# Designs tried in a protein design chat: VH-VL binders against LIM domain-containing protein F (limF). Part 2

Target 1, 197 residues: LIM domain-containing protein F (limF), of Dictyostelium discoideum (Social amoeba) (q86i44)
Amino acid sequence: MSGQNILKCKKCQLEITNKIITNHNSDTFHEQCFVCKLCSTPISDPYFTDKETGDFYCAKCEVIRNDQSKPLRESLGFCSLCYKYFRQNEDILTIDLERYHIGCLKCTICKKGINNEKYYREKMTSKLSNYCCEDCFEKVDKCNGCNSMTLGQTLLAMGKNYHANCFKCFKCSEIIKPNSPYSINKQTNTPSCQKCN

## First folded at step 3 (VH-VL; framework fv_pozelimab)

Design s34 (from p04a with light chain S30Y)
Fold by ESMFold2-Fast, scan of step 3:
Structure s34 (fold): chain C 197 residues (1-197), chain A 123 residues (1-123), chain B 107 residues (1-107)
Amino acid sequence: as target 1 above (197 residues)
Amino acid sequence: QVQLQESGPGLVKPSETLSLTCTVSGGSISDYYWTWIRQPPGKGLEWIGYIYYSGSTNYNPSLKSRATISVDTSKNQFSLKLSSVTAADTAVYYCARVEYDSSGYYPDAFDIWGQGTLVTVSS
Amino acid sequence: AIQMTQSPSSLSASVGDRVTITCRASQGIYNDLGWYQQKPGKAPKLLIYAASTLQSGVPSRFAGRGSGTDFTLTISSLQPEDFATYYCLQDYDYPLTFGQGTKVEIK
């Protein structure tokens, strides 16, 4: 009933835990859900909404969609990585509300396609999410701070791997930057930043 | 480098199940789509179905009720089973690799083919 | 299903001739079309994908053109090894469908 207490994506009806996109009506969306169905481009004015499906179309794609001579297949949407249309009855992989052909999204470690329900995302995200398959998850080094896997660059500190944002002062919980001095408590084997030393 | 080889019975009786295996050598079965195509004697090509190495499949609707494609990554093989065969299923059966450019610029292309195996459906 | 129609069904040509084969889709398929060559008793070979992109190792005398519904394969100077049956394939939607084939025979 209220947009203030419930931050749900109007498109997928799931809670928004990431960046919030708002439209001219103050409706809220995941960034991935406020895209043109045909070309996967982020929506900007003017745009059109299919009243039955709730899908969005940019001005260019709305013209294409309404052309009766166009193939039915355009209504199925695009893969977010390869930008080709989905085919009839094709299995579609959905990760973080983005849609992919089976095999388009690849494991960062072994380079095999991610193509089942079991995938693992690196908890500390960069601009692009890193993913790994189930087989690689068990073999990947874990961050000593968050106990989640490490797929990208890590900070090596105290003989252990950390995400850059996970190596924190034990006393104040502030991030200890890669080139910043820190002290180690010999009894607890915990780091302390310069301010807390 | 990569080679495909079909194997299976050359003769199958009507109403029985046709079983064919494609062995991949010189490269991994992982990370590709694999396909079966058939060609009745003196006729054109008919696509049977795709399988991604993880097990995801898509079939020609004309064959979907009878066709099953499966993959065995440990043996580097994929197979076709076609149930309730009739004389209309007599054909050379080919397996092929599907080259998929993940950039999406290029369509799916059958870049490597097996030599084909003739299957005759007869009493 | 998308129907692919090739024209002509067969043609006779001499070495050195320019040969053109046409493929027509029953609906728009963008550039999602490939061309395959099949010699008697052999498996088909990929010549062209994405309507106009030549497969690695395929001679430059082969050229594909077209988009939407109308496509052509041209062999600019026919060689002895080019006598074969040629098939177009749409990969726009499932089921994937081939044309009926065009036989290029020696004159």
Scores: ipSAE 0.175, ipTM 0.607, lowest interface PAE 4.5, mean pLDDT 81

Design s36 (from p04a with light chain D32Y)
Fold by ESMFold2-Fast, scan of step 3:
Structure s36 (fold): chain C 197 residues (1-197), chain A 123 residues (1-123), chain B 107 residues (1-107)
Amino acid sequence: as target 1 above (197 residues)
Amino acid sequence: QVQLQESGPGLVKPSETLSLTCTVSGGSISDYYWTWIRQPPGKGLEWIGYIYYSGSTNYNPSLKSRATISVDTSKNQFSLKLSSVTAADTAVYYCARVEYDSSGYYPDAFDIWGQGTLVTVSS
Amino acid sequence: AIQMTQSPSSLSASVGDRVTITCRASQGISNYLGWYQQKPGKAPKLLIYAASTLQSGVPSRFAGRGSGTDFTLTISSLQPEDFATYYCLQDYDYPLTFGQGTKVEIK
């Protein structure tokens, strides 16, 4: 038993005996102590620390916390893109349970505001998506695997565009990773990984 | 430099529809909210409504049943129609741009105004 | 609708004077307030937005203060070109509403 081998949570100063969370400064925390103060979601970059209290806030909640209208508008909700509260009777764009100011959501191609429920989404990562208006969607190259737009990083395979996660082996359905070898069945025009060749 | 210019008939008869157009020059209409404000002679300012280039509108409830704002992005113009006018609608009508942050964090500030056009409602 | 009340309705001042105009909202509007200047026969001009932020090109003698329900516009040293009518506008909620105006006249 040595105190020198015991990791303590920087937030609560108590011993960590199970799961350890480490931030970019190599500080250690209990899983339940490295969460956003307002939404209780586990912290991920970027995040903010209140210098007086030591509490953590995710990017969304930092904007909400600093909004001067918060006490009077909390029940109206806020924009999922800019995180500012809505005004009463304001036109709001609602897409897949997320709400936006009309001017906040912009088409990646033409840069004009998306102004109604007709939009198309390309999910790049868990935190990043591209959006496209109806007019631009008809004109842009589509992913041959999911038949959605290809505005971000794509694979060019078999003369066609694919999202990285959409280029899959026909036989085993596993993702064929970028720069990995694959075979083509010329009769069905379908790819197979080397394992299934 | 962006400039706004109102145009339309200066005289409208009672019960008819007043129709005004605002022409935007020196910049694109597509990236802003646009608004109409009026001022009866010798009185204060009254907000009429706004439009975003996409067609989304919001109106002063006192005028909602009579007012229609529309936009024509190909002509770089937006317009106001006000139906069933009476002498109480006699005013100088202004169009203005609603300033906003380029990231969508916009203060509702009217940073550029047209010179105004007087509309008199009289027989 | 949010009612905006300005005081005074008019005032007389001399060049070099410090002028203060007050605007009161019927409910809390945080800092969602703008100030506009209108000279006779001309369109209004934006002076201040977000209660205290000067619009680019507006002289530093203009200053806005306040939050919630009580706001002031101050002109620290009145110039000849400042004789005009001043309006506050709340942009907190729709419909947007102006104050009735404050006329700044030559003493």
Scores: ipSAE 0.022, ipTM 0.544, lowest interface PAE 6.2, mean pLDDT 82

Design s38 (from p04a with light chain Y92W)
Fold by ESMFold2-Fast, scan of step 3:
Structure s38 (fold): chain C 197 residues (1-197), chain A 123 residues (1-123), chain B 107 residues (1-107)
Amino acid sequence: as target 1 above (197 residues)
Amino acid sequence: QVQLQESGPGLVKPSETLSLTCTVSGGSISDYYWTWIRQPPGKGLEWIGYIYYSGSTNYNPSLKSRATISVDTSKNQFSLKLSSVTAADTAVYYCARVEYDSSGYYPDAFDIWGQGTLVTVSS
Amino acid sequence: AIQMTQSPSSLSASVGDRVTITCRASQGISNDLGWYQQKPGKAPKLLIYAASTLQSGVPSRFAGRGSGTDFTLTISSLQPEDFATYYCLQDWDYPLTFGQGTKVEIK
């Protein structure tokens, strides 16, 4: 036996002083308490209730909530360039500690996707780099100072190509700028800037 | 316009290897994924596997032990070999190109198909 | 593997009818679903990708909807050239799997 009391929201257990929402079981709720947990839309039939939490879900969100594939997809990770999940059992390219789908990273020279871990990197600035596939690395001219590929403009000095930053004075290690005069030491075949001459 | 054409023997004996080639015309094989699909007479479609033009492959696990897909970029062709065939491998075999999504980096759908070639496995 | 179930397996319709075909995935696949049309003796043709995006050149009477596990293909006013078998394909996970097909036949 129980008596009647003030109307309380079944969800939050507080008194209802304004609009009352009633479900098919004659339970009463605040308008803001009878909403779908995932989409926040007001509940209408059909709907579902989580037995542990008491939260409500509309028909569409109940399907989404029961999607068992999401944890597996999240555990497989995603591509650092396109941000789409990796599929189970697909090949993944790992370059400089980042993971990519095959074809996502492009060669700077030929613009084709980098397909395997045989790649070459040229640093352009302290925080930037360009990537080159194996075939293109064999075709490009290399810097005589650092023996790395040359993707940008080069300096022709002493009959050889150099990155601008790789042609240095042998005595002071300062960069010899384009169009700056320099001398060649006949004994060591090394360049020296005017200040060191 | 890009077109695909399958070619290979229409009759293969049980236990032998089924070999098919897909020729790509009107465009480059480079920078795309290419796939094989089959359809037994009167039945639905079954994905076999695909290959990126560089040689990276992925196969339906039900066929992985028997299927090999390869690519020849110099001939603008890719091929399927299926070993140890049985009557259950009788089907129309299609080759298709895998379309990328709007980012150009992730395959989305099979946008261009060959006409299909019927392979019958019979003694 | 993700099982794709189409409903109905076949239907009969008249020119001008609105036809709806359903495809259900055994698990969530987001919007990674395509629809293909196959006419007798011909290769399949891509109609819709990403669940709702119409392929270039496909008539506007075709429309796809849905996300997660439930998807529909609707033909708003059936034409004679639309009598065919329709397949859904999930590209969410490997192996890629097709539905069993829905045959749209003349009434």
Scores: ipSAE 0.098, ipTM 0.546, lowest interface PAE 5.8, mean pLDDT 81

Design s39 (from p04a with light chain Y94W)
Fold by ESMFold2-Fast, scan of step 3:
Structure s39 (fold): chain C 197 residues (1-197), chain A 123 residues (1-123), chain B 107 residues (1-107)
Amino acid sequence: as target 1 above (197 residues)
Amino acid sequence: QVQLQESGPGLVKPSETLSLTCTVSGGSISDYYWTWIRQPPGKGLEWIGYIYYSGSTNYNPSLKSRATISVDTSKNQFSLKLSSVTAADTAVYYCARVEYDSSGYYPDAFDIWGQGTLVTVSS
Amino acid sequence: AIQMTQSPSSLSASVGDRVTITCRASQGISNDLGWYQQKPGKAPKLLIYAASTLQSGVPSRFAGRGSGTDFTLTISSLQPEDFATYYCLQDYDWPLTFGQGTKVEIK
């Protein structure tokens, strides 16, 4: 019944009236109930559950809790995406000082895992980048403003593709926003914003 | 429906190279780890090695000096070569797919297996 | 290498029985343990991964427990099709290692 659709925390079995946390199995939890038992950090995938107690452990603490080879595992480090420790003699991918298991980082275009082959990156923000493999790089359109690849949504202007922040007025260099009016100089084939016309 | 099928000679002479191929059908070889496992008659299971579809490999140290696993993505196949075989290498050889764990990021379990092929090492 | 020891090596049971198989790792392996069923002349079949997660299509009478070094597989009400050899596998570190197997046979 719709009127009886009450969400309960799977760990404590009490009603959730505040922020709801869901896991990969669509189970719901109070924010304070979905934390690592050892480090008290909010849980994110991957995580582990003690079957006797129902307590949760983040990937790092689960390895520490149950690993008799703890010194070796700590020295090998862990993957920045999945947070599982590297195995001894495992091949790893290193990008921007972050380390990954082979296959953890995916190509934006073909969705295949990026391995220790040549890769290419489109930096979107200070903390976000899109990646593509070598095969896809050759098939990707380039931005006509910065000459870098375009992996996400592009702006089509003057018959060419641009990143939104790369389509600029020739005279003042200010970004011409989508759906903003601009003029084309017919002799130089350059765009000018409304202020510079 | 993804299926795996082993193929190769069922008899190999001592000192020669054992060569097997696993054909993947009903799905792509891409984006998975693939593995070989063997089982001597009446004995338990022994893991031989992994290959990621891009070519990265890891082997059981007991077999590393003799084992080579390779992948051919254009044929949707991966293969095992085991050199310098002896009677101790007589076994049923299985190929299998490695599924990612519940996080979707790390290879974890052998979810699809070939039917196995018996390789006898005898002169 | 991580050694996996199963107990018992074999057991006899009747249909309807509760069967428990134990697997012990020589060192901590977190929950990186799978259970596989093998019937005579056939390839092994994945039953459980991550120590306690049932593979899709596996009957609910199969249950896995444990973490660290001690693990169990329980069959709550044994059926005729469950007579087989069961193997545990640690996938915590390379080389991946199987237990020696537990044969469940008719009493």
Scores: ipSAE 0.006, ipTM 0.515, lowest interface PAE 9.3, mean pLDDT 81

Design s40 (from p04a with light chain D91H L96Y)
Fold by ESMFold2-Fast, scan of step 3:
Structure s40 (fold): chain C 197 residues (1-197), chain A 123 residues (1-123), chain B 107 residues (1-107)
Amino acid sequence: as target 1 above (197 residues)
Amino acid sequence: QVQLQESGPGLVKPSETLSLTCTVSGGSISDYYWTWIRQPPGKGLEWIGYIYYSGSTNYNPSLKSRATISVDTSKNQFSLKLSSVTAADTAVYYCARVEYDSSGYYPDAFDIWGQGTLVTVSS
Amino acid sequence: AIQMTQSPSSLSASVGDRVTITCRASQGISNDLGWYQQKPGKAPKLLIYAASTLQSGVPSRFAGRGSGTDFTLTISSLQPEDFATYYCLQHYDYPYTFGQGTKVEIK
């Protein structure tokens, strides 16, 4: 009958009654069982399996786990980008509570390592932000709405560059989406969406 | 091809400051660590220190009080100054580039070396 | 500082011989070890990095092995141009330290 064929988690061998996670081998897991053993975050490709324990490791933690110096270096921490442990007395770049080797963060424009004295950041929707060095910051266009740099895709509106989320109606403050019609008040030089006309 | 060339005086008097420059040609000084190594006549190699092109330095503790490494990205050069020299500082001085590991993120190996310059400390 | 000790300090060999040089670290250094060749009057040349990875352009007769504290450099069939002094270097921790060198001399 219906409900007789119950999927079991390959990791814990207990039945799955909630969300089912399926890997590329069509193995099924509880959401809480398909996580990295070291950092407890959900597994995504690429990932690694310990053949003796069956535990999973994300790409970051696999590098850490296989570094035979980890017992001696774990107190120094590791770089958030390359996932290698810091050495004693080396300079560390700290940005937004994350730590990096000098040179691991690169300027989006010139591709050179970020200078730990001066850098500039553009927030992205993704976890990592775009960064640029001081030399490139002087040369990059700024968003007319937020006055921050534009390193990704922008809207050209009223002769100015805007981040997509920075071009807003003057009257209602709602975002004016790409290819949406808007009106310009010639006296104040401000945009208004169709609903506020 | 990237090439390194040391330059500086071959003779330095005791108590004076030894000053050497390494010129990088065939490639940019940016995005690399650059290092100085020395070798007293008939002896082994000793690491002096490194500089990342942004100015970050690290030195051998045995030399830290006397050594200063600096970089001039506009001239594609980096330099070593060693103060208060004695006869024990007589050595061939090499500059070298520090290459990143296979991940492209961490310094790993001294892949390109200058030919070396002999510095004799004598009155 | 991490002390690097090479063995032997010197050896005599003939063309065609298999030569093995060892390097021992005073503490664990993972695979953060390079091997360098220095001919008389010349700058050192990188042979191997990350303990076992051959530098581009270096002949395949050179091979590195080891991890942790014990490392070896092997030359499977010694050639005339291989008579040189060989150095190991740890880059696990600062200061970077070289072994004292192993001189490979003609028999």
Scores: ipSAE 0.005, ipTM 0.498, lowest interface PAE 10.7, mean pLDDT 81

Design s41 (from p04a with light chain D91Y)
Fold by ESMFold2-Fast, scan of step 3:
Structure s41 (fold): chain C 197 residues (1-197), chain A 123 residues (1-123), chain B 107 residues (1-107)
Amino acid sequence: as target 1 above (197 residues)
Amino acid sequence: QVQLQESGPGLVKPSETLSLTCTVSGGSISDYYWTWIRQPPGKGLEWIGYIYYSGSTNYNPSLKSRATISVDTSKNQFSLKLSSVTAADTAVYYCARVEYDSSGYYPDAFDIWGQGTLVTVSS
Amino acid sequence: AIQMTQSPSSLSASVGDRVTITCRASQGISNDLGWYQQKPGKAPKLLIYAASTLQSGVPSRFAGRGSGTDFTLTISSLQPEDFATYYCLQYYDYPLTFGQGTKVEIK
């Protein structure tokens, strides 16, 4: 615009309307545009600029970038499922601080790859998590105790599915273990352990 | 048996946009990576780029400014557009499926190819 | 980009010969290498992936070896249908890069 002094990001050339980052040369950037190309952390002095691409590198990543003895992709990390390094400029799926190639995480039900869109994880799991895509989540049985999906090992009780730790006595809240006797109140459709009935 | 078939114009004028479509039959486009490769007459193979069926792409840096790959899961097709073509873009263009390695989790091999379509860039 | 160099660029051989083609990467690529066969006027065909794993349906006379930077494709007893151009491809990092090809032609 001719009448306005618009601050533009030197990296992307688009107007800056949010937080402004200024370097020691008085160049202005979007916060997301003034980050290290390899590790994605915000840039601070000292830093390096690639003259051909205009990309920024922090001091640690500049050493990695100039190491001719190792493939660049070794610095990009590796997939938590297949244990192969990420390739340069590859899209990465991040779930619970773990990183995966697009397509490596599979839906437990349909076996299709989970992408950066909506996904669901089974509640109350310990070490191994089960994942489910949005389409399958709508069709999967829910735990009658916690109303979360049941992808792993479940307990069938009173005609409904439960996580093992979700089938509890209505009166004392103790877990009713598999093959343990319990009674059902037919009026309220609630279970009671042997001690409470 | 899964088959791939390229389609598009065989002649494109310099500075115009080349548009090619790959039709997948006998199997689903879902859950695979798909790629484009080209070969100038009498020369070797050059990788153009790939797309995962969900839309994630990666391109050969030499072509990234001009190339766009897209997928249409409803038609079981994926496509290549290459803008600002020159005589150097004259080549046979192949589409191919990317199969996962022996671990089953990482794309690594072009196991099914289309027959290829010759595109000549000429005035 | 990772440069792939094949040798020889061409060779002449007779049916029954043992043929060896080499492929060198400009940097380490682990075992992320495939071999492709291309006959005149036809699309390439996958022979080997992961440097040494034979694709289903490919004759056992084809064998791949190597890791890191040096790789070989061997045809133990050349058949008439094996006269073709062979390409290696690294898929370790983007961009994916092919070797320049090795033409196996009739002596």
Scores: ipSAE 0.296, ipTM 0.669, lowest interface PAE 3.2, mean pLDDT 82

Design s43 (from p04a with heavy chain S56N)
Fold by ESMFold2-Fast, scan of step 3:
Order: sequence, then C-alpha cells, then structure tokens
Structure s43 (fold): chain C 197 residues (1-197), chain A 123 residues (1-123), chain B 107 residues (1-107)
Amino acid sequence: as target 1 above (197 residues)
Amino acid sequence: QVQLQESGPGLVKPSETLSLTCTVSGGSISDYYWTWIRQPPGKGLEWIGYIYYSGNTNYNPSLKSRATISVDTSKNQFSLKLSSVTAADTAVYYCARVEYDSSGYYPDAFDIWGQGTLVTVSS
Amino acid sequence: AIQMTQSPSSLSASVGDRVTITCRASQGISNDLGWYQQKPGKAPKLLIYAASTLQSGVPSRFAGRGSGTDFTLTISSLQPEDFATYYCLQDYDYPLTFGQGTKVEIK
C-alpha cells in the first residue's frame, strides 16, 4: 500500500512492507510474525495468544505447552481433532490413520455422534469436518476458490459460493469485490474483472 | 431445559447390588457422555465413571471391579450397578451430563446434575 | 491417581469480601481443571471449566486462574448466596479427582 497510510505489525510494531497477514480481528502482521511459537507453522484458527509475551500458539501446541506432565502422557498420543492427550484407559477411535476421542467425532450438520460406522469426512485448512451420511456431506457449501467450508457471509458468483477474498480475476489475480461487474470466459469457465475484459 | 433425575432404592443390604437409574428429560441422551459421582455424608465428591451414549465406559479403578454403567437410549436413561456393597458405599449418588463442545474442544465439565439420591447400606 | 489439594479447608468471610481458594495438583494437569459450588443439601453447580472459562450464567465476580499445578478461584465481592463449599476437579487424566473442598462460611 502506497501513500501516507502505513500498516504496522501488531506483534512487532514495525512497518509491513511485504506480505500482510490479517486475522479474524482485522489485526495485521508480518508473515513471519503470525506463526506458532513452538512449531513455527503459520497460524490458523483456532489459535491462542499468551497474554504476557504476545506469542501465538496453534491449538495443538497450546495443549502441549501447558502440559507439565508431557513425558508421562506423550506415549498415549493425542486426539487429532481437539489436540488433548489421551487419558489412561480411555477408549480411542481410529479412523483412517488418525486417532480421536470417541466424543470428538460428531456430524458437522446434524451433530449426531459418529461411532466408527459409515461416515464422510473433509479436511479444512484449520479443522477436520465430519459427516454422518452422504446427505449431510452434500448439504455443505464449499468455497469454489479454495475448496474449504463457507461460513457466514459469502459471495455467490457463477452459481457457486466463494469467500470474499477467493473470487479473483484470472488475468490479474485481484479480488473481484461484491456487486462489481465481471465477465466469464466460456472456454475455461473463469472470471475476469472489467479492466481485464 | 435438560433435567436429570436419579431413582432407585434408598436402602441396600450389605453384599447386595446397588442399582440406580438416571432419567434424562428435556433433551436427548444421544451424543453426550454421562457420569456418576457420589458423596458420603459429610465428605467430598468421588467420581465413579462415565458412559458415552454409544455404550463405551470408563471407571474409577477403585470401583471398576464392582461398578457397571449402562445406557438405554430408547428410554433416555442410564444406570449404575455397584455390586458387593458395604457401609463404605453409603453416599448421596449424583448423575450428571458431561459437557461437550461441538467444535471438538471439550471440557470434561459436569454442566447438568441430578438432585442426588441418598443410598444407605445397612441391614 | 492425581491428588488435588485445596487450601484452606475452610474460611470465614463477610459479604463484600474478596475470597481466594487455592487448588494444587500432584502433577501437571495443563488447564484441565473445573470449579464447582455446592450449597447444603444440593447438587454441585459448575462455575468454571478449562481453569479460567466462566460457565454461561455464572456471575462475573467468579474468576479462575492457573495452569499446570497451581490454580485459584477468586470471588471478587462475596454475596450472601456464595456461602457454600467449593470443589476443584481435574479432568486431565482418569480417574477424575476432586479436591477435598473448601467451605466458605459467614463470619
């Protein structure tokens, strides 16, 4: 961004001159400042902030960071959904190659428990979504640009749903804003903004 | 509003089996963990065990050899049987729901409790 | 099993007082701790879960803090309805274990 307006990283308080990362609170960060302190991977929801240091922790590392008995519990493993270590003598559900607390597997749509019978699953960027039946799975709208769940307000374009920031011009890669005109390339079925038309 | 109600005999003879039922009303028993807790008169709370509505159980090791928890989803009830009772098993018995977060982050927090039922072990 | 020790066992306080109850685990339990209030003749009531998260409908004068082995429950301005016995519960590992209770009595 050019001009007299400057964006500062909320974490380090220095100017952002490269890629800008924005969280759900509309706070802005350097890409390297919005990472988990323990595993160094980019932060995604859900995440936790240490109030004293301002450091960020992904859900998995927050559970690990707070576990002072980690050496005694680590061999039991942890749930792939909630990231809490399994307790001794706890029943563990294994689906595909991942382990879960039996109570952690619920259908995203109808909220019924999934107990290792027929099911459908989808991996979101920050969370696993599960469905108890094909009808529930098919009722979920996905962003056509990133193929992740659409929650809250979305853009309906070309008969499909998009996150606001996922509907981009195929020629210039700029976001096509809501209520802005665009054209469709019939051969590739891709949108282009009015400036690139 | 979900409510829990314990029921069963208030007096059990030594060496017999203590049997209690918890009736869930105002909501479904499905998709929750359900637990039993007891409290001897004038003493603190002791966790007995839980059951997930699908039938999976976990018990306090101190009671595991004697305790059985079962669930009947058609009646919206779950039950506790404690065998070979002695005077040490005299207590108020509570049933409770274990809160579960739909986001997959769950506390083992007991958010709804029955009023409790006193079971006295005496001849 | 994880042992939970509460301190003090009892205390006397007046309406309007700030009351602090401590709970100590025999080993690290992360933030897997809840606080329960029990009035005479009644079932316990959940106040706080995950060490610091207030249960819906519980007054904001109740606050939980801590992680690992040391936890506190604070009542910032004691009300008449707060005279009760308070229990902590670790839900980190099975068996789930309660503290022995702290009785808050009128002074």
Scores: ipSAE 0.136, ipTM 0.569, lowest interface PAE 5.2, mean pLDDT 79

Design s44 (from p04a with heavy chain S54T)
Fold by ESMFold2-Fast, scan of step 3:
Structure s44 (fold): chain C 197 residues (1-197), chain A 123 residues (1-123), chain B 107 residues (1-107)
Amino acid sequence: as target 1 above (197 residues)
Amino acid sequence: QVQLQESGPGLVKPSETLSLTCTVSGGSISDYYWTWIRQPPGKGLEWIGYIYYTGSTNYNPSLKSRATISVDTSKNQFSLKLSSVTAADTAVYYCARVEYDSSGYYPDAFDIWGQGTLVTVSS
Amino acid sequence: AIQMTQSPSSLSASVGDRVTITCRASQGISNDLGWYQQKPGKAPKLLIYAASTLQSGVPSRFAGRGSGTDFTLTISSLQPEDFATYYCLQDYDYPLTFGQGTKVEIK
């Protein structure tokens, strides 16, 4: 009689006071303790038991657990712009040792795909760059401080465009930030921050 | 609004080449991937292949030996040629645009479809 | 190739019903799953991409859930225009593969 000889769940080691589930080996479980680890459905034959953890897996989830497809995707690499893995037999664009999906690298100005050797790069950081195609390069304003193209936000100072980090005091080389006072030497046409003038 | 329209012969004889054209209106063919999908009568959908507007292609391996997708940016069109057709190629053929996901420019979804054109392969 | 299995293959429902359709991938596909609706005689229409993101213009009664291998599409209150065949599509790897479709029929 189960009510006179207290049964314990093999999984949690607590007393079973209501519905008893018995497996092929005559082990007893709470119904909540005899479920698939991945899908949480009640276990039925055939099933697998992980010998290290004691967790149960239904036949379908055992197949999923042993899926071998992931290593292939990882070995194909991923796009430097969108960070998604390349798909099998996909064409890949390689620029400056970085790899991209076809269509991921676009001109910042006209939004058209960059798929030729004639493109121009504005370096922002080691991990971030703006790009433009040959046609747009001729149309972009140049930074008056570094003489490179300006694809992002610019500072308008002294009637000319500058990258934010390129508008500097002539005397101390400190960046002159927007809305900060500065003086212009009319003879040399150079800016000086408040501290230097 | 962007619209797609398939055009082709409707009837093709076995062993011949099926040729279909998709005309894009209301927007540029540039800067998108474009795709062909087919559906045999009473059956489900089957992906045929992609083309990026610059000419780069990828095909379903089951059709790769017979399928060619091409693009003509001057006419705002892209086309499918399927050689050596048999009765098994009888299907409604759809063209569709591939939308980039909002997070990373990767083509993920078919957001605009043509109305489809039925191609029957019969002698 | 990644196999996509939908359940059920067909179902009968009445206007106002809550309908749930399941799609299962033969391997993990992250959230790279879309749902498409095809009404009789018409081209498929994108409903959901990235497993749970509703396409612009699609009614809020449609909702997608899931990741990895198990995905669901739910229609919270079925409307007359929702009687259609629904397809899932994995875009995780090539070739892109559709489920076999679930036909939602009037009871």
Scores: ipSAE 0.239, ipTM 0.656, lowest interface PAE 4.2, mean pLDDT 82

